# Miniprotein binders against a7ua95r516to809: the designs that were tried, part 74

Target 1, 294 residues: a7ua95r516to809
Amino acid sequence: ASLSLLSISDLVPDLQFIFFWMSNAIEILYFIQQKSPAYMQTIELMDDKAGSKESLLSATISANEEAMTILEEVIMYTFQQCVYYITKTLYVVLPGLLDCNPFGTEPSSEQCRRAAGVCVCAVCVMPEAVRRVVSVFQTTSDLLQQYQVHSEIQSQMFAYLFFFTNVSLFNQLIDKGPARGWFQRSRVLQIQASVKILLDWAKGAGHNHLAQKFFAKFCSTVTILASPPQQLSQMSWKALCAEHPSLKPVQLHRILTQYQLMAELGPLPIWQPSSEDEAYIYRTVDLLESFENH
Key: E = the ipSAE of ESMFold2; O = the ipSAE of OpenDDE; V2 = 0.75 times the mean of E and O plus 0.25 times the DockQ between their complexes.

## First folded at step 5 (miniprotein)

Design wx3 (at its last look DockQ between E and O 0.61; V2 from the best seeds 0.00; counts 0 for: pae E 4.2 > 1.5, SAP 76.441 > 70, copied fold)
Fold by ESMFold2-Fast, scan of step 5:
Structure wx3 (fold): chain B 294 residues (1-294), chain A 106 residues (1-106)
Amino acid sequence: as target 1 above (294 residues)
Amino acid sequence: DTSEELRQRIDELLREAKELIQEAERLMEEARRLAREGNLEEAFELLKRAFELFAEAIYLMFEALDIARELGDPELITEALRLIVEVIRLIAELWRLIEELERELS
């Protein structure tokens, strides 16, 4: 059916089913891990014929190993399915984040107020596009909480979702940005504000460390594009690379080149590639991030 | 007597666990039948229920094992351990069935 009609709310029943299996498999796995040493020790301490005791111990070890292997496979599969459906929904809503205006024209009494014709805002109005992205993350958080999934697994899921979001936003900005006008300073500032709303949500949800780690590349890109042209022109290439270690030299060069074009700025510091990096300068495929790269 | 009360508790836990296991196995067979008829959605619902019953049974059996170990009764310890092994194998079998059904959906 139409992908534009697939909201996170439409997927909740299917996600509840998958979360049910994942959560229960995790619970049983941890329960077996906690109990296994005790009953194995009980078998070893049994005063019985060696052959009978050895057979029982061998059987329990084999059964335990088989059960653990199957449960781990189920956990991995259901985790991957949850991530797949959630990221599929994110993929549909993320482009809206790059093309929305969080500085809305209608002030809210809670976020932005007018006083004597002057507009003052404490926080940006959350546009519908940003609300859609936040809704996906919030629904995921709610499902993890509903099924009492351990915090380590929750962290892994959000690490994956933030990684996917970062890659998706970065690739879209690099690939489509020039044609969509997203490299224009006014648009970049709107993108920066929208991303800040998303990062603020992550901080509120207890995932600030993960958000800082996995959004680094896109945040660096937006920071460069939002920087005054005069500041960028005064920095050496070495200094620019040091300020943005999450960006590959070829990616940084592409961003700066597009920024020069869009801002009608004079030449920025000359990029001095290593012999190895030079091989990738003109290969478009090497500019984009892979979902498979960790 | 305390020892007799603990033995009755073990018997009760093992009886309940065996009943849960039997019902879960019946649901797995029903799920296989529904899957063969193309009713995958209902088959998955039965497998969910079967897993819940196995999970409940495993908790009861480990409780029985803890009590049997405290009593130091070799026969009860052996019975509880054998039943635990059986349930672990059945859980593995259930997940293999889920994998088969999921493959048919793909």
Scores: ipSAE 0.224, ipTM 0.620, lowest interface PAE 4.1, mean pLDDT 77
Fold by OpenDDE base, look of step 5:
Structure wx3 (fold): chain B 294 residues (1-294), chain A 106 residues (1-106)
Amino acid sequence: as target 1 above (294 residues)
Amino acid sequence: DTSEELRQRIDELLREAKELIQEAERLMEEARRLAREGNLEEAFELLKRAFELFAEAIYLMFEALDIARELGDPELITEALRLIVEVIRLIAELWRLIEELERELS
């Protein structure tokens, strides 16, 4: 109940606070890292007046280590909190992406209605369900930029968010897809179009490589499902494995099995797993992706 | 003349840093008071300001340390480093306080 009401906009104040701490802690950490070696070297080169040099050096090293440890803890904690809140919001909005019909005339967003003019920006023309997902990522990007968070941390955050999104969408599609009709060609094409909008956004935001990498599994699944039966039935198991290396054998097998059922295709010997893969297609534990391995 | 001017600059920087530290500590104590009274929002704002003051103090102390290094004065280097360590410990304390308050809001 309470999760359904959580919007990214509601979290912005809390996120701003966390991002403030994270950014400043990173800045101080890098500042110390850059300066500390020079100070230590300077102390080492100083004349040893009454044995004070060794004590000073030891104190400097200890202080640096303590500072670094504390700042790293702050950075890790704040990073985790950001990811936690953002992924909670994603969890709420991502299912809507699978049910979205991007080809439908959805009414303009309430925000566009409040603006005295029809905004024709790329975000305003997005389907509402896609826009909600993009809004989470855009808000994250805007906050990261606002607080001038180091580019490496930005990349790590987006990597995780894309990973989470891919796992969530993939698992939902595999688990609930057959029952919800998401394996139907028309629905798959809608999903493909929706994901394309998201990927186009990621490209525009400078995250194209990360998006391509971390969405590979979901995109592969959608690509297979979007393939015409005439085309897909000509592809061997080995060819499909080679074309979609992000999919585990058990995952590919499940996708093909469900595709076969949906398309009312008889058994296709060409899709029979290799002898090498035969043992793996029954590992149902590997069917769904885990959130823990990242 | 130039060495004395640099020493004076170090003293000014360290003095200013100490003033910032004291103000930040005051803000931390006020934040603790406000938190006990249930005014968590204002407490967090004070803690944010305290952190900004500590950060500013760190930059001043590192500037002082750079000048002290150029002068080759071990006493001034030691003083600046000691103050940096002190501020880092205070930042750690501030962070622990934030974590405590966040747990209360969760």
Scores: ipSAE 0.058, ipTM 0.549, lowest interface PAE 2.5, mean pLDDT 86
Fold by ESMFold2, look of step 5:
Order: structure tokens, then C-alpha cells, then sequence
Structure wx3 (fold): chain B 294 residues (1-294), chain A 106 residues (1-106)
């Protein structure tokens, strides 16, 4: 199947099976963890009239450990499979955020209703490109809640989804931005507005702390690019590094270079890297982020 | 005798759990047959039903475990835990079958 066929709505039946498995495995593991110590204590306190107490205790410990090990492995695998399928869907829809004009009118209300297939909701008032990404996140949230997945697992899943989103958007902006004109001030402001809609969704969904943590690199990039020239030209390299610690020297250098080109600024001495960073601005191997960093 | 009534309840719970396990295993075999015939969607539905039966069996075995603890009967506790481990192994096998069928759909 082509990547263009990997919409979240096409995957919902498969995701329902996986979430069903994961949530029930978690529940069973929870029962075992809560119940078994008390039953082992009961064996330990029993009178050993037949002299077989240690054998019974050993067998009970072994069974309990094996059960928990198997369930933990199933939970880990189902979690990874959910993330795999969901991120394949995200990969398809994320590039649209960089081309989106959130300030324009879009005929998305009827399209949103038909495309979503779930219900008419607040996403119908969003720009279409943003709505597609939010639909992936919202569908994921709805499934997690439908199957009553433990809140810690829900947070871990969104931590990875936000990490994936950040890496995908950052890499595309840095890699394709010059050719696509994404560093033009008007485009950056459009990108910033689109990302703000995503961040507002994350806040409303109770994931603000995760979004703030895992979108930091992309948000820092957009914040710098959206800054007025009067403000940005007065900030030293050291100050920019301190304000945006998520950016590597090569990344900050590249962003400032693109900013100079688009703002028609000449070289600024205040943006010369510190001595500590000078060797690192040429490490092009560090320019793009790995999806394996989490 | 309340103690004898509780022992009878444990026996019934474990017997019912074993019947659920046997039915779930039958559904898994039928799902594999349906998959070979190309009826993958029906196969997935049977696997979901098998998982529900395994989960019900585990809940019955935990109820039996609770009663065995109240009686202070460590051999019944051990038997219930052993059966829970066996069902968990069957759930892992069921999951591997689901993975195989999902690969065939792609």
C-alpha cells in the first residue's frame, strides 16, 4: 500500500484490536502485581506440617515471575506496534503543516465531516492541513480513552508521537526549506500559527507539559525565524544559545544564515559563534535529527 | 459448611475457566483455518473473541485465588497461579497469530 493510503481512519479497526490487547494485558498485569504478594505471604505463614512449604512457595514465585514477564513483553510489543502504525500515518500528513495557510478560508467543514467519518467536532473549524494532524492525535486519544488505557501509558505514547512530530517537521524545514521558500517571513508566520493550533490541542487534551518538552527544537526554530529583525539582530550568539538550548550549534548557525538571506541582512558580527561552538557549526552530520533520539 | 461451600465455588470457577480456555483455543484453530481460506476479517473477529474468553478465564481464576487465600489453602493458590501463567502463554501465542495475519493483509 502507498503511504498516501495510510490514513488514520483506515487503521482504526486494526488499532482497536491492538488497543484491546494492550489495555487488557495491562489490567491483567495490574491484578497479578496487586494480588500475588498477599498470597505468597499466606503460604509463608502457613504451618509446614508436610514439609513442602518451600516447594509450594518456590513454585508460586516462579509462576508469578513468568506471568509478569510475559505480560510485560506483550504490553511493550503492542505499545510499539501502536506507535509504528500511528507514526506511519503522521508521516503522511505532517508535511502539509509547512505548506498550510491558516489565515485563509478553507472549504473544510463539509470535507472534514466526510473525511473524518467519526463525528462533527471542533476540528472542523481548523485549516485542513492542521485538522489532518489533529485528527491523528485525537483519534489516538479517543482510542486510549475508549479502552481505558492507564494514564502513564497514554502519556508515554503522546511523548513519542510529539517527539516524532518534532523531528519530522524540523528535518523537513531544515532540509527542504530553502527550495520550498519556507524561510520567507510570511511563510514562517503561517507555520507558527499552524503549530500554535497543534499546541492548543495538546494543552486542551492535557498534554501541555509533553508538547512543551518534545516540540522544543521545532518551536525554537520557528520562534527565531518569526522574530522581528530589530529584536533578533540585537541578540548575541551566546544569548540565542541560552534562550534556545534545544538547538545544536550547526542548527542555530543554519537557521541564522537562512534568516539573514530572507531578511536581506548582511553578516552580523554579534552572531559569530562563541569559541566553544566554532568547531561545531560545520558538523553537517548533526544538522538533521534522528528519529531514534527519544 | 461455609468452608466447604467456598471450596466448591473454587472448583466451579477453575472448571469454568478451563472450559473458556478450551473454547478460546478452538477459536484460534478456526481463525487459522479461515485465514488460509482468505477470510481474514472473520479470522480477526474469532481472535478477538478468543482473547475475551482468555481474559474472562483469568478473572475467574483470580476470583478463585481470592477465595483460596481466604481459606488459607496454598495448593489452590498455586494451582490458580499456574493456570493464569498458562493462559498468559496462550495470549502471547494468540498475539503472534494476529501479527502473522496482519502481515498477510499488507
Amino acid sequence: as target 1 above (294 residues)
Amino acid sequence: DTSEELRQRIDELLREAKELIQEAERLMEEARRLAREGNLEEAFELLKRAFELFAEAIYLMFEALDIARELGDPELITEALRLIVEVIRLIAELWRLIEELERELS
Scores: ipSAE 0.162, ipTM 0.566, lowest interface PAE 4.2, mean pLDDT 81
ESMFold2 (binder alone), look of step 5: mean pLDDT 86; pTM 0.846

Design wx4
Fold by ESMFold2-Fast, scan of step 5:
Structure wx4 (fold): chain B 294 residues (1-294), chain A 106 residues (1-106)
Amino acid sequence: as target 1 above (294 residues)
Amino acid sequence: DTSEELRQRIDELLREAKELIQEAERLMEEARRLAREGNLEEAFELLKRAFELFIEAIELMLEALDIARELGDPELITEALRLIVEVIRLIAELVRLIKELRRELS
């Protein structure tokens, strides 16, 4: 339960150990797969003493299959442990993104580039809250590189981390946004700028495709909320659904209702759902996104 | 009570795994001795048995890891993972020994 007090720096030794374990298991699995034919050939070349050769071959094949299965399980468990600790750290630092102001007047372009290893918006400074989130992603990237983890596994790791971040930010914005004032235009623009810093980091790290895919829901939400009233009021419900396919009808309806309220566009609904979507909105209880869906 | 029983179960699993690892290492050393004496076939048979014991040890440690995860004890999770990595390294060493025996055969 004391995990909320831990920074990413406090977890580095434990994470290094788990990444070392994962890397070692992957290396040994590869070694067995690559070298197994040579071992089999060695048995094949032995003098055949009353069928002992066939028994050794059969037993070795069985043992190798079992070992590979177990090594794959070890790789999965170490991967899950890395994800567990990293996402627990992210959960603590992510709410800060919704409250920080990256439009400060302090010069920080050079500092932001050095800290994140990526180009940052000239108008924005990297707030402490954003730096903590970027540090989690950067530390993960550094550990994957240090232990030479295969690029496919690195992609799977960041796919999950981006998915988790997207769901966490979306759920917090939808659930707590009204009480926190996060739907006010000035606050939305701050949130948009902070998210842009994360997306720029992902692009610099070679994960632009994954970031575009897994941040779609939160990015759509922020894009809608940041739209000028003149622009958004000209769009039909159908057009908004087409432009933001990641949002469920009930989620889009909630977002537009909050937008209308904060922009003081009057009490009458501007965006009318289709008959099908209206029925879905009224029968659907689930507003928030599940971490289990993908 | 249930938490205490789960910790006891983890201790039992890790103890059994450590015993299997020690026996497997003993078999590997015995295989090295037999190989030096020119008895390569018996050496291979002992290495196969050592391999089977390592696999059994990993299975027990994975069960302990699952229980430790449910319990939420990072120290037990770390201990189980540490032993798993140690066994994987020993398996790699075992495979290298098999290759060395092949060179001797040629």
Scores: ipSAE 0.014, ipTM 0.264, lowest interface PAE 7.7, mean pLDDT 76

Design wx5 (at its last look DockQ between E and O 0.81; V2 from the best seeds 0.00; counts 0 for: oily stretch 76-94 1.63, pae O 1.51 > 1.5, SAP 71.115 > 70)
Fold by ESMFold2-Fast, scan of step 5:
Structure wx5 (fold): chain B 294 residues (1-294), chain A 106 residues (1-106)
Amino acid sequence: as target 1 above (294 residues)
Amino acid sequence: DTSEELRQRIDELLREAKELIQEAERLMEEARRLAREGNLEEAFELLKRAVELFAEAAYILFLALRHAAELGDPDLIAEALKLLVEAIRLLVEVWRLIEELERELS
């Protein structure tokens, strides 16, 4: 069976094994890096016993360099394996986030909260589709903490997971959104609320800066699509580009075209690309993001 | 004498680590034999056990290295480091074997 067909809970034993070794390799590497100068100094300060001191020092340097190289390979391999399994699981569960309704039915006023202009009701905080995505992030966080993986590696892991999530959600929305009705304003507000749950999770986990950085493209997209028609129609192309620098001109133009069609605003004269942007839009057809981070 | 106590602890750790490495190597060779015979599932289980033993050996050798550094004995530092490098090298090798078997099982 392909691992991409398994839930995150089914992968936990394999991930535990990989995280265990990543943590061990990092700790051993750190120890060698921190203590190696003291070991070298100890050898250098020794009386030369039968001329063996220089040979021993050379051997110790070579062994330390070889150990560090092997440990770096172990860290890289285990990191890549974790990323591979976790992102395969994310790819399966992420499309569900675009189809769920976090607002539900009959929320009481007592259960509703407003945050940054968005109303989030207690009854709608965790739809099943959103819960599956959060479960992947939470399980990853729990494993990194359980095996005491260095905070820098934890940050790199979540940077990549957020990057992957952003690219996956953006590509799904742009490619499949029109056929699925995801560009309808009511659906976009549901998507925005679901994404807010993920961003709130990231903030609670200490990864707010990473989430703000790596979700910028998808957040810009849903912000535009959730904008009132009157507000959006008053903005120039230049103003929209300035407010959404994470979007390429071709991506922004596609989003605005879809928004205009769904809002039934008629022709596109409101949002006119510059001559340079128009040339770029018509020469390139690269709407979708690559999963490779540069 | 604390120095003599440290030396005894280092000797005990090095001995235990060498035993773990030898057993793990035995499991690796048995796993390779089982894989050649087409018993991939049993080979996979033995490689997972070999990983655990190399893992334990690496940890013990790391502790031995720390004690050798505290003692300031460069021969013990060199021996502990040499064995630690070897245990980690074999651990990487067994992971590559597990990856190969996973590809054959899938």
Scores: ipSAE 0.014, ipTM 0.411, lowest interface PAE 6.7, mean pLDDT 77
Fold by OpenDDE base, look of step 5:
Structure wx5 (fold): chain B 294 residues (1-294), chain A 106 residues (1-106)
Amino acid sequence: as target 1 above (294 residues)
Amino acid sequence: DTSEELRQRIDELLREAKELIQEAERLMEEARRLAREGNLEEAFELLKRAVELFAEAAYILFLALRHAAELGDPDLIAEALKLLVEAIRLLVEVWRLIEELERELS
């Protein structure tokens, strides 16, 4: 199927099955871990009928260890599959977030149009491009809750999805931003507003800390680009580094260089990298974020 | 009375799970045959059904294991656990086969 046609709704049946098994495997693993000492003790307390007790105990220990190992593999596998499918859908919808004009009167979702009433829910008032991204996260959240997946696994899932989203958006903005005009002040403000809607959703969903942590780099980039020239031109390299610690020197340098070009600013000595950072601003390999470092 | 009823329930669950496992294994073997013959779509559908059956078996065996643990019968615990391991192994195997077929159909 063309990646362009893949919606989260189309994957829901497959995801439901995977989440069901992930949840079940966690429940079984937890049960085995908690009850193993008790049933082993039960075997140990049995009357030794002709050496059968030792054999049974050994077999049960072996089976228990094997079960735990396999269940852990199932949990890891199902987690990876969920991430794989969800990130594919994110990959399709995330570019639309950068092109979104949240200040425009975009028509409400087709579903809300068919209902004779204008739904004023938070999702229905979102721009379509933002709603598509939020829908992926909301669907994921709903599935995790529906199947009562352990909170730690939920946190890990959202951590990875936010990480992926941040890397994707950041890399697209840095790489394609100048050519697509995303560094223009008006476009930056649109991006900032769109990201704010997403962050507000994450806050409402109980993932505020994770969102703030994992979106820090993209948010820092957008914040710098959204800053008025009069304000940003008064900030030193050192001050910008301190205010935006999530950005590598090469990334900050690239952002400032592109900002300077866009704003038609002359060379700003105040933005000159420190002697310590001067060697790092030329490490173009560190410019884009990697998906591997999670 | 309650212990005997529980034992009977465990035995029923174990029997049901064994039947599901056997049917799922049959479907896997048929799917492998169809895949070798180039009928990948039908093979894929059979494997999906096998996943469901192994899944159901694993859940039933988990219930059996829980009841066996409540009863405190080590033989039933051992049997349920052994079968549960087998069902989960087979489930993982079917998932791998599905992934292989999906890659071939893509």
Scores: ipSAE 0.294, ipTM 0.704, lowest interface PAE 1.5, mean pLDDT 88
Fold by ESMFold2, look of step 5:
Structure wx5 (fold): chain B 294 residues (1-294), chain A 106 residues (1-106)
Amino acid sequence: as target 1 above (294 residues)
Amino acid sequence: DTSEELRQRIDELLREAKELIQEAERLMEEARRLAREGNLEEAFELLKRAVELFAEAAYILFLALRHAAELGDPDLIAEALKLLVEAIRLLVEVWRLIEELERELS
């Protein structure tokens, strides 16, 4: 049977409850962590003539420790559930970024302006494939703000989402790029433009540092592939490694191989790996990134 | 005065939370019966409602704990904390039941 695909809109009601309780659990855990010394002191200072103090203190210590443990589990569980559902929708929409033409032929911005008057709307200037990805990120951001989730957890959420996005785009490009024609010069420039729109959204949303950190591998890949042949052919293997430290030797080797094929360049002596890296350029187990390596 | 007002408030919160827990436990029991009868979709809906009630009870108990800590009443602090732990424990239990039932539905 065919698998059913979920949009982010279909998940909003479930995500609303999960975010609501995550925020509540964080608030409760924080209170217990900050206030338990004080309210435990209240019990320790009560009169112990009847012996009930020891029973109450023991029960309260046990309950306090259990509360913190189980709340931490709730927070982890709700976080994992949010990430799972959100990344499931990202997985469906991310490949479209690699097929997208953000430059377009028809002037949709001009037609939107002319037909509706002077206004130019954001929908007319954002390609549909990019809009679908941004919609997932924006919906997530809106929910986190709506439920007042602590800023540290919001940062961790977007760190996971950007990590997932980077791994998914990189793996798809490397694995399927030859068959899909994604290494052609015109496609690389289109991919670069589409990713820039995403990075601009991340910057405007206050996540610029996270995006720069977690998109580094994919962005390095696209930067290399977008480089003019005259410039790239003058850069040695060592220089490329220094400029793109996020790329493993096997990954850089594969990217340069695809570049040579599409630019119709023969092997270049300047791109010969260093002796240390030569041991690693054929480690196919290291070619694709793991989704579990956050 | 303020101290007696806080104690009345705490008692109201504890009473409300116990009612929510009681209703949620009733829904869990009904869901278990429905699941044994093969009515899995109906059981799933009752468990989802039970999760909401346990979660609400937990937050109410947190408010009770916060008020009890302000009042400085050792017995109320211990009671609110004990009930809070129980509500969260039950919440986790019903989540596990939902996951098991969801697996059987698909």
Scores: ipSAE 0.675, ipTM 0.904, lowest interface PAE 0.9, mean pLDDT 84
ESMFold2 (binder alone), look of step 5: mean pLDDT 86; pTM 0.847

Design wx6
Fold by ESMFold2-Fast, scan of step 5:
Structure wx6 (fold): chain B 294 residues (1-294), chain A 106 residues (1-106)
Amino acid sequence: as target 1 above (294 residues)
Amino acid sequence: DTSEELRQRIDELLREAKELIQEAERLMEEARRLAREGNLEEAFELLKRAVELFAEAAYILFLALRHAAELGDPDLIAEALKLLIEAIRLLAEVWRLIEELERELS
């Protein structure tokens, strides 16, 4: 199955077929929605001695309802297939984002020259892992534009892709982060820089609002982990909850506990949850995010 | 004059669409045969071609419906719409077959 291949480039011919059909189905659906009232009015205004007018109206209503139902099913199916294969590709490439270094290896004297306190570096290149993720988003955007897919469907597509990316990155960071050392400050700053590249791409593509909305949880997590100890130690649990409403109490507590361990702040419990939240913090059921779009 | 030209154009579009639908149905049957023989890759390619033909048929029928609406002929509107619904129904069947083949390949 061509659509099972991991490379986004290998998927393009099959995705072109699906986007072509989705675009055509959307256009036909909108035509029926726009023209159906005019057709009904034309039929209703007809002089019909034979009594076929009511039969024609009934047949037209039934036909339009059937056509719209079938078109909605085709649109939903093709949309779900695109999402399925694109997110399957994303899932394979996303973990690399947490391991890559957007600052590169320590710059050689050839690549980055520091003179008189100023660092003059060669071109800052996008890490390969980040480039693979951006390539998936860019290819999707190009295909949606090529087939002139309605802007509302484009927005829905990127909303889901950003939602999926956010959940995947958050779950991987929370679940595997402690064992992988991803909560260490140097790694968090690398992750933050990589995420900024994705957000900058989304802004350039016209999806800034969607990116801000659907990356909120992962961005909150990275923001907390990148915060200086002086700043975080001055904030109450209530203040942290207020600044990061996308995080559940159990998620915030796990992040702060890992931050405390990695920052080597000692055994002092600086960030204590409210008594109301304490009961939820020890329930691991809500720690990881669901891929259900809510 | 222009009304008669539109009627002839609609008739041509409807005939062309019916021919495309018949060819697409033939490809669907051939794909079913290949799938039964275990040639899933070739079956998949034929189903993608059937999708293209149903796409072309649906687009042609969409144009016919638009012209019929411009002409204001309720009989032609009804005929174009019925044929468009049939093309879309068959298209949904092709997508179900593609999904079925993809499940077998995974």
Scores: ipSAE 0.025, ipTM 0.517, lowest interface PAE 5.5, mean pLDDT 77

